# VH-VL binders against Transcription antitermination protein NusB (nusB): the designs that were tried, part 23

Target 1, 140 residues: Transcription antitermination protein NusB (nusB), of Caldanaerobacter subterraneus subsp. tengcongensis (q8rad1)
Amino acid sequence: MNRTEAREWVVKMLYQYDVSKLPLEKIFENFYEEHDPGEQKEYIEGTVRGTVEHLEEIDREIEKYSKDWPLYRMPRIDLAILRCSMYEMLYGNIPVSISINEAVEIAKKYSTDDSPSFINGLLGAFVREKGLEEGEANDN
Short names: E, the ipSAE of ESMFold2; O, the ipSAE of OpenDDE; V2, 0.75 times the mean of E and O plus 0.25 times the DockQ between their complexes.

## First folded at step 24 (VH-VL; framework fv_tislelizumab)

Design AB2 (from AA4 with light chain Q30L; at its last look DockQ between E and O 0.88; V2 from the best seeds 0.83)
Fold by ESMFold2, look of step 24:
Structure AB2 (fold): chain C 140 residues (1-140), chain A 119 residues (1-119), chain B 107 residues (1-107)
Amino acid sequence: as target 1 above (140 residues)
Amino acid sequence: QVQLQESGPGLVKPSETLSLTCTVSGGSIRSYYIHWIRQPPGKGLEWIGVIYHSGSTNYNPSLKSRVTISKDTSKNQVSLKLSSVTAADTAVYYCARGYDYWSAYFDYWGQGTTVTVSS
Amino acid sequence: DIVMTQSPDSLAVSLGERATINCKSSQKVLNYLAWYQQKPGQPPKLLINWASDRESGVPDRFSGSGYGTDFTLTISSLQAEDVAVYYCQQYKSTPYTFGQGTKLEIK
């Protein structure tokens, strides 16, 4: 599978972790029973595990930039998208413009009509305050 | 508070087309995944299909050749058309909201409308 | 299609006693399982999602359990208002399917 497809799976696994209450190992087992990640295996597992390992910090950032919109009020698919994207920008060494664009495209496909704008605005605010924008901070 | 209400004729002749409307209030169908489910008298529930917020649809294969689900966002309505009806299509018809794209359990239901197919 | 089979088809339970309803799927549905209560002349009401997660406003006496293909709805102390037909529903794969229903009555 390509990286775009792999990121969609990462988002779905983070969603499953949130709503289904399954342990990560069971989520991975269920996925591998039906799908072959190919060269994306390390990306998928690394991103899912890394996001969960930093979940408290990532959720704190999400709440900070949601203008007092608490996490329990977010569509669960939006939350999964934001968690993936913030992990990628903070720890995954992924260019900010790519991470935000992919997050918006996943929202268009799976979430609500309002989700792309909401996600773009939240991630944009996060990027601006942290100085992660292209031309100001290096994406290392 | 989200509310769903079905409407349409209660009596339909065999071979004709059943046409129902689900009117949604307290929220926008642009963000909802509206399903149709039916229940024949004294029997269980059968899923008919879904229309997603995007306008795309997915239908029960057993009914797919006869079913069309569509929406009118300006009226906040979802419609069901079922062609070539027979007595087997007599049922209470419900519209319901699925939780989201990946979780299709139904957290809001309409009150249902009874459709009888009879000569 | 994934066939959902409930047992028993009906049961009668004394007030204050425990009622147990079983649901089996013909294929693995993991925990993609919901339970509904339906009273005469009313639409189904969602009780439980993800096999065990109680919906808001549903009394604590309702609980769900199970994983894979075998699921249980338990009412720990039956009340008069619990007289209804109960349905399980899988949402692992389309077409989404329901069990045939279990009618619960007061003994």
Scores: ipSAE 0.765, ipTM 0.876, lowest interface PAE 0.8, mean pLDDT 91
Fold by OpenDDE, look of step 24:
Structure AB2 (fold): chain C 140 residues (1-140), chain A 119 residues (1-119), chain B 107 residues (1-107)
Amino acid sequence: as target 1 above (140 residues)
Amino acid sequence: QVQLQESGPGLVKPSETLSLTCTVSGGSIRSYYIHWIRQPPGKGLEWIGVIYHSGSTNYNPSLKSRVTISKDTSKNQVSLKLSSVTAADTAVYYCARGYDYWSAYFDYWGQGTTVTVSS
Amino acid sequence: DIVMTQSPDSLAVSLGERATINCKSSQKVLNYLAWYQQKPGQPPKLLINWASDRESGVPDRFSGSGYGTDFTLTISSLQAEDVAVYYCQQYKSTPYTFGQGTKLEIK
């Protein structure tokens, strides 16, 4: 499993946490029953747990850049993608450009026709407002 | 609100191709995952297949060799073709909206259209 | 394919009484389970998703429970308008499959 695949699973687990109302530990258990994360285990668990831990903060950030489209109106997949990407940018050690690009690619695969551009625009606005450097992670 | 409506011939001869259209209103199919489901008279429900956002399709293996699902975004329509029909294909055919790619429960249904296969 | 088996095939329950419908999957489907209500001449109507989450507008007398392979739809106090055929459906994997249906009538 590579990082791109791992990120897709992070997004899926965040999605499941959102829509299924299952406990996070149950989501992990189910994942490991069917998949071997290999070297990506720490990234997957760290990203999912970290995103959930900072969920309220992340959601507030998303809302700042989506005033005309509240969270409850967003496709749940888009929301999961945004949550993952914002966590990576805020707390992870993932270059901004990579996080955005990967987010857009996931949207192309699993979400709506308009989702890639929406996600790209929102994350781009976020990066600009936060003064995040392209190719760099946020130092807080 | 989202609405789906099936349309097509109610009678098809054996060995011919069944063709149905699902017209969606109240929203764009660009944002939807449209499924086809059928119900033989007095029987349960059978999932036929789905067309995804990307245009890719997924079919029930039991029907895969005979089924084609396509979409026309300009008309906001999804089409179902079932070739080489027999009496066993007599059913009410529904198009339905799946919630999304990862959650294939069906929150909106068409009223269904009856298709009878008979000579 | 994942086979969904409902029990019973039919049941009659008195007005105001509890109705219970069971659904079993041949493989684990976790909570990827939906319940539908279908009345004559109508398409199925979604009642429950994720095994226990009621759709908007569904009366609170309807409840879903279960995880893995065994699921239950409960109507706590049967009303006349609840007469219908009920279906469970798994969406864990394709092909998506339904139970054979349970016909619920008033006793």
Scores: ipSAE 0.855, ipTM 0.929, lowest interface PAE 0.6, mean pLDDT 95
ESMFold2 (binder alone), look of step 24: mean pLDDT 94; pTM 0.960

Design AB3 (from AA4 with heavy chain S31N; at its last fold request DockQ between E and O 0.84; V2 from the best seeds 0.87)
Fold by ESMFold2, fold request of step 25:
Structure AB3 (fold): chain C 140 residues (1-140), chain A 119 residues (1-119), chain B 107 residues (1-107)
Amino acid sequence: as target 1 above (140 residues)
Amino acid sequence: QVQLQESGPGLVKPSETLSLTCTVSGGSIRNYYIHWIRQPPGKGLEWIGVIYHSGSTNYNPSLKSRVTISKDTSKNQVSLKLSSVTAADTAVYYCARGYDYWSAYFDYWGQGTTVTVSS
Amino acid sequence: DIVMTQSPDSLAVSLGERATINCKSSQKVQNYLAWYQQKPGQPPKLLINWASDRESGVPDRFSGSGYGTDFTLTISSLQAEDVAVYYCQQYKSTPYTFGQGTKLEIK
């Protein structure tokens, strides 16, 4: 499968981790019974495991930019998209503009009419503040 | 809170088109996945199809050739049309909200409307 | 199509006793399984999603279990208000399908 398809699976697995209450190993087992990730196996497992390992930190960032809305009120597919995208931007080697665009496209496909603008706005705010936090000069 | 209400003619002649409307209040159908489900008298439930937030649809293959689901976002309404009806299409018709794209269980249901196909 | 088969088709249970309803799918559905209660003249009411998650406001006496192809709805202490028809529903793949229903009565 290609990277875009693989990222959709990562989002779906993070969604399943959240809503189906299955342990990660069961989620991977279910996936391998029906699908062959091919060359994307390391990306899928690494991203899902990494996101869950850093989940508390990632969720804190999400909540910070959701204008103090608690995460339990957020559509669960939106939350899965945001978790994947923030993990990739914080810990992956992916350009920020690509991460946001792919998150928005997944939201268009699977979530709600309001989701793309919500996700774009939240991730945009995160990127602007995190970029300044990463040591860019304020006087530049 | 979200409420769904079906409306339309209760009696339809054989070979004609059944036409129903689901009116939604307490939320916007732009963010919902509205399904149609029917129940023949004294029988179980049959899923008819869904219209997604995007306007795309997915239909039960058993009915696909005769079914059209559409929406009017400005009126917050979803419509069902079923063509070429027979007595076998007599049922209570429900509209229902699916939880989301990947979890298609139905957390809100309309009251249902009875459609009888008879001459 | 994934066929959902419930057993029994009907049962009578004494007030305060345990009722058990089974649902079997013709293909694996993991835990993509919901349970509904339907009383005469009313729409179905969602009881349980993801095989075992009780919906908000559903009494604790209702519980669901199972994974894969075999699922169970249990009412631990039957109340008069629980007289209804119960349906399971898979949402693993389209077309989404329901069991034929199980009618529950007080004995």
Scores: ipSAE 0.839, ipTM 0.903, lowest interface PAE 0.6, mean pLDDT 92
Fold by OpenDDE, fold request of step 25:
Structure AB3 (fold): chain C 140 residues (1-140), chain A 119 residues (1-119), chain B 107 residues (1-107)
Amino acid sequence: as target 1 above (140 residues)
Amino acid sequence: QVQLQESGPGLVKPSETLSLTCTVSGGSIRNYYIHWIRQPPGKGLEWIGVIYHSGSTNYNPSLKSRVTISKDTSKNQVSLKLSSVTAADTAVYYCARGYDYWSAYFDYWGQGTTVTVSS
Amino acid sequence: DIVMTQSPDSLAVSLGERATINCKSSQKVQNYLAWYQQKPGQPPKLLINWASDRESGVPDRFSGSGYGTDFTLTISSLQAEDVAVYYCQQYKSTPYTFGQGTKLEIK
């Protein structure tokens, strides 16, 4: 499993945490029953747990840049993608360019036709407001 | 407020191709996952397949060799083609919206259209 | 394919009484389970998703429970308008599959 695949699982688990209402530990249990994260285990667990830990903060940030699209109306996959990406940039030491690009790619695969541009725009605004800098590619 | 409506011929001859159209209103199919589901008379429900927003498709293996699902975004329509039909393909055919890619429960349904394959 | 098996095939319950419908999957589906109500001449109507979450507008007397392979739909107090065929459906993996249906009637 590479980092790109790992990120997709992070997003999916965050999505599951949101919509299925399963306990986070159950979500991990289910994941490990079906998948071996290998070298990506630390990233997956750290990102999912970290995102959940900072969920309220992250959601408040999302709301700042989505005035016309409240969280409760947002596609749930988009929300999961945004939560993952914001955590990565704020706490995960993931370069901005990588996080945003990967977020957009996940949206292209699993969300709506409008999701990629929406996510790109929102995250871009977030990055500008927070003064986050794009870094070197170190996600591999 | 999303609405789906199936349309097509109600009668198809054996060995011919069944062709149906699902017209969606109240929203753009660009953002939807549209599924086809059928129900033989007096029987349960069978999932036929889905078309994703990307245009990719996924079919029930039991029907894969005979099924084609496509869409026309400009018309906000999804099409179903089922080739080499037999009496076993007689059913009410539904198009339905799946919630999203990872949650394929169906929250909006068309009224269904009856297709009879003649003997 | 994951086979969904409902029990019973048919059920007659008196008005105001509890109706219970069971659904079993041949493989674990976690809580990727939905329930539908279908009345004659109508398409199925979504009642419950994620095994236990009621859709908006669904009466409180409807409830779902279960995880893994065993699921239950309960109507706490049967009403006349509840006469229908009920289906469970797994969406854990493709092909998505339905139970054979349970016909619920008034005794």
Scores: ipSAE 0.920, ipTM 0.949, lowest interface PAE 0.5, mean pLDDT 96
ESMFold2, look of step 24: ipSAE 0.831; ipTM 0.907
ESMFold2 (binder alone), look of step 24: mean pLDDT 94; pTM 0.960
OpenDDE, look of step 24: ipSAE 0.888; ipTM 0.939
ESMFold2, fold request of step 25: ipSAE 0.837, 0.831; ipTM 0.908, 0.905
ESMFold2 (binder alone), fold request of step 25: mean pLDDT 94, 94, 94; pTM 0.959, 0.960, 0.960
OpenDDE, fold request of step 25: ipSAE 0.918, 0.920; ipTM 0.949, 0.949

Design AB4 (from AB1 with heavy chain S31N; at its last read DockQ between E and O 0.95; V2 from the best seeds 0.90)
Fold by OpenDDE, last read:
Structure AB4 (fold): chain C 140 residues (1-140), chain A 119 residues (1-119), chain B 107 residues (1-107)
Amino acid sequence: as target 1 above (140 residues)
Amino acid sequence: QVQLQESGPGLVKPSETLSLTCTVSGGSIRNYYIHWIRQPPGKGLEWIGVIYHSGSTNYNPSLKSRVTISKDTSKNQVSLKLSSVTAADTAVYYCARGYDYWSAYFDYWGQGTTVTVSS
Amino acid sequence: DIVMTQSPDSLAVSLGERATINCKSSQKVMNYLAWYQQKPGQPPKLLINWASDRESGVPDRFSGSGYGTDFTLTISSLQAEDVAVYYCQQYKSTPYTFGQGTKLEIK
């Protein structure tokens, strides 16, 4: 499992946490029954748990840049992608360019036709407002 | 509010191809996952397949060799084709909206269209 | 394929009494379980998703529970309009599958 695949699982688990209302430990339990994260275990657990820990803060940030599309109306997969990406940029030491690009790619695969553009625009606005610097690609 | 409506011939001869259309209103199919489900008379429900936003499809393995689902975004329509039909394909056919890619419960249904396979 | 088995196949309950329908999956599906109500000549109507979350507009007398392989739909006080066939459906993995249905009648 590479980092790209690991990130997809992070997004899926954040999605599950949101829509299923299951305890996070049940989500992890199910994941480990079906998958071996290998070297990505720390990243997956750290990112999911970290995102959940900072969920209120992250959601407030998302709301700042989604005035025409409140959280409750947002596609749940898009919301999961945004939560993951924002956490990565704020706390995960993931370069901005990588996080945004990967977020958009996940949206292309699993969300709606409008999602990639929406996510790209929102995260772009977030990055500009926060003054986050774009980093070089070092994620494999 | 999202609405779905199935249309097509109610009678198909054995060995021919069943062709149905699902017309969606109240939203763009570009953002939906449209599924086909059928119900033989007096029996339960069988999932046929889905078309994703990307245009990719996923079919029930039991029907995969005979099923084709496609969409026309300009018409906001999804099509179902089932080839080489037999009496076993007689059913009410529904198109339904799945919630999203990872949660395929069906929150909106068409009224269904009856298809009878008979000589 | 994940096989969904409902029990009983048919149930007769007096008005105002509790109706209980069970659904068992051949594999674990977490809470990826939906319940539908179908009346004659109508499509299925979504009642519950995620095993226990009522859809908007569904009366409070309907409730769902369960996790893993065993699920239950309960109608706390049966009403005349509740006469229908009920289906459980898993959406954990493809192909998505339904139970065989439970016919609920008034005793």
Scores: ipSAE 0.915, ipTM 0.947, lowest interface PAE 0.5, mean pLDDT 95
Fold by ESMFold2, fold request of step 25:
Structure AB4 (fold): chain C 140 residues (1-140), chain A 119 residues (1-119), chain B 107 residues (1-107)
Amino acid sequence: as target 1 above (140 residues)
Amino acid sequence: QVQLQESGPGLVKPSETLSLTCTVSGGSIRNYYIHWIRQPPGKGLEWIGVIYHSGSTNYNPSLKSRVTISKDTSKNQVSLKLSSVTAADTAVYYCARGYDYWSAYFDYWGQGTTVTVSS
Amino acid sequence: DIVMTQSPDSLAVSLGERATINCKSSQKVMNYLAWYQQKPGQPPKLLINWASDRESGVPDRFSGSGYGTDFTLTISSLQAEDVAVYYCQQYKSTPYTFGQGTKLEIK
């Protein structure tokens, strides 16, 4: 699968981790039974595991920029998108403009009519305040 | 507190089109995933289909050739049309809200509306 | 299509006793499993999602368990208002499907 498809799977697995409360190993097991990630295996596992390892820090960042949108009220797919994108920008070598655009596109497909604007605004504020606005390295 | 209410004709003649409306209050359907589910008399539940926030739809393959689900966001309504009905389409029809795109369990249900197909 | 099969079709249990309803899927559904209660003349009411998570306002005598293909709904101490038909539902893949129902009565 390509990197865009792989990122959608990362978001879905983070979503599953949140709502199903299954351990990551069962989520990966089900995924491998149904799909072959091929060359994206390290990206998928690394991003999912890394996001969960840093979840408290990532959630604090999300809350900081959510402007009256506490995490417990946030659409769970939006939260999964933000968690993936925040992890990639903090720990990955990915251009921030690409990460934000991918997050917005996933939100258009899977979340609510309000989600793309919310996610774009939140991630934009995060990028500006962290000084990440001109990163260009990526692994694609 | 979201509320759903089905409405439409209770009696429909064979071969005609069944047309129902789900009216939503306490929230905006532009952010919801509205499903239709039916229950024939004395029988279990059958999922008919869903309309997503985007307006895209997904239908039960058993009904796909006859089903149309649509939205009117200005009226906060979702419509179900089922064409070429027969007695087998006699049922209570429910609209229900799915949790989200990836979790289709139904946290809010309408009261249901009974549709009988007969001459 | 994933077929959901409940057992038993009907069950009679004394007040205050434990009631157990089983649900089996024809394919693996992980824990994408919901339980509903339906009383005569009413819509179904969501009790449990993700196999074991109680919905808000559902009494804690209702519990769910299971993973993969085998699931259980348990009512730990049956009350009169629990007389209903109970349905399981998978939401792993479309078409979403329900079990045939289990009618629970007072013995």
Scores: ipSAE 0.845, ipTM 0.906, lowest interface PAE 0.6, mean pLDDT 92
ESMFold2, look of step 24: ipSAE 0.820; ipTM 0.899
ESMFold2 (binder alone), look of step 24: mean pLDDT 94; pTM 0.960
OpenDDE, look of step 24: ipSAE 0.878; ipTM 0.936
ESMFold2, fold request of step 25: ipSAE 0.841, 0.843; ipTM 0.907, 0.908
ESMFold2 (binder alone), fold request of step 25: mean pLDDT 94, 94, 94; pTM 0.960, 0.960, 0.961
OpenDDE, fold request of step 25: ipSAE 0.913, 0.913, 0.914; ipTM 0.947, 0.947, 0.947
ESMFold2, last read: ipSAE 0.830, 0.830, 0.844; ipTM 0.903, 0.903, 0.907
ESMFold2 (binder alone), last read: mean pLDDT 94, 94, 94; pTM 0.960, 0.960, 0.958
OpenDDE, last read: ipSAE 0.914, 0.914; ipTM 0.947, 0.947

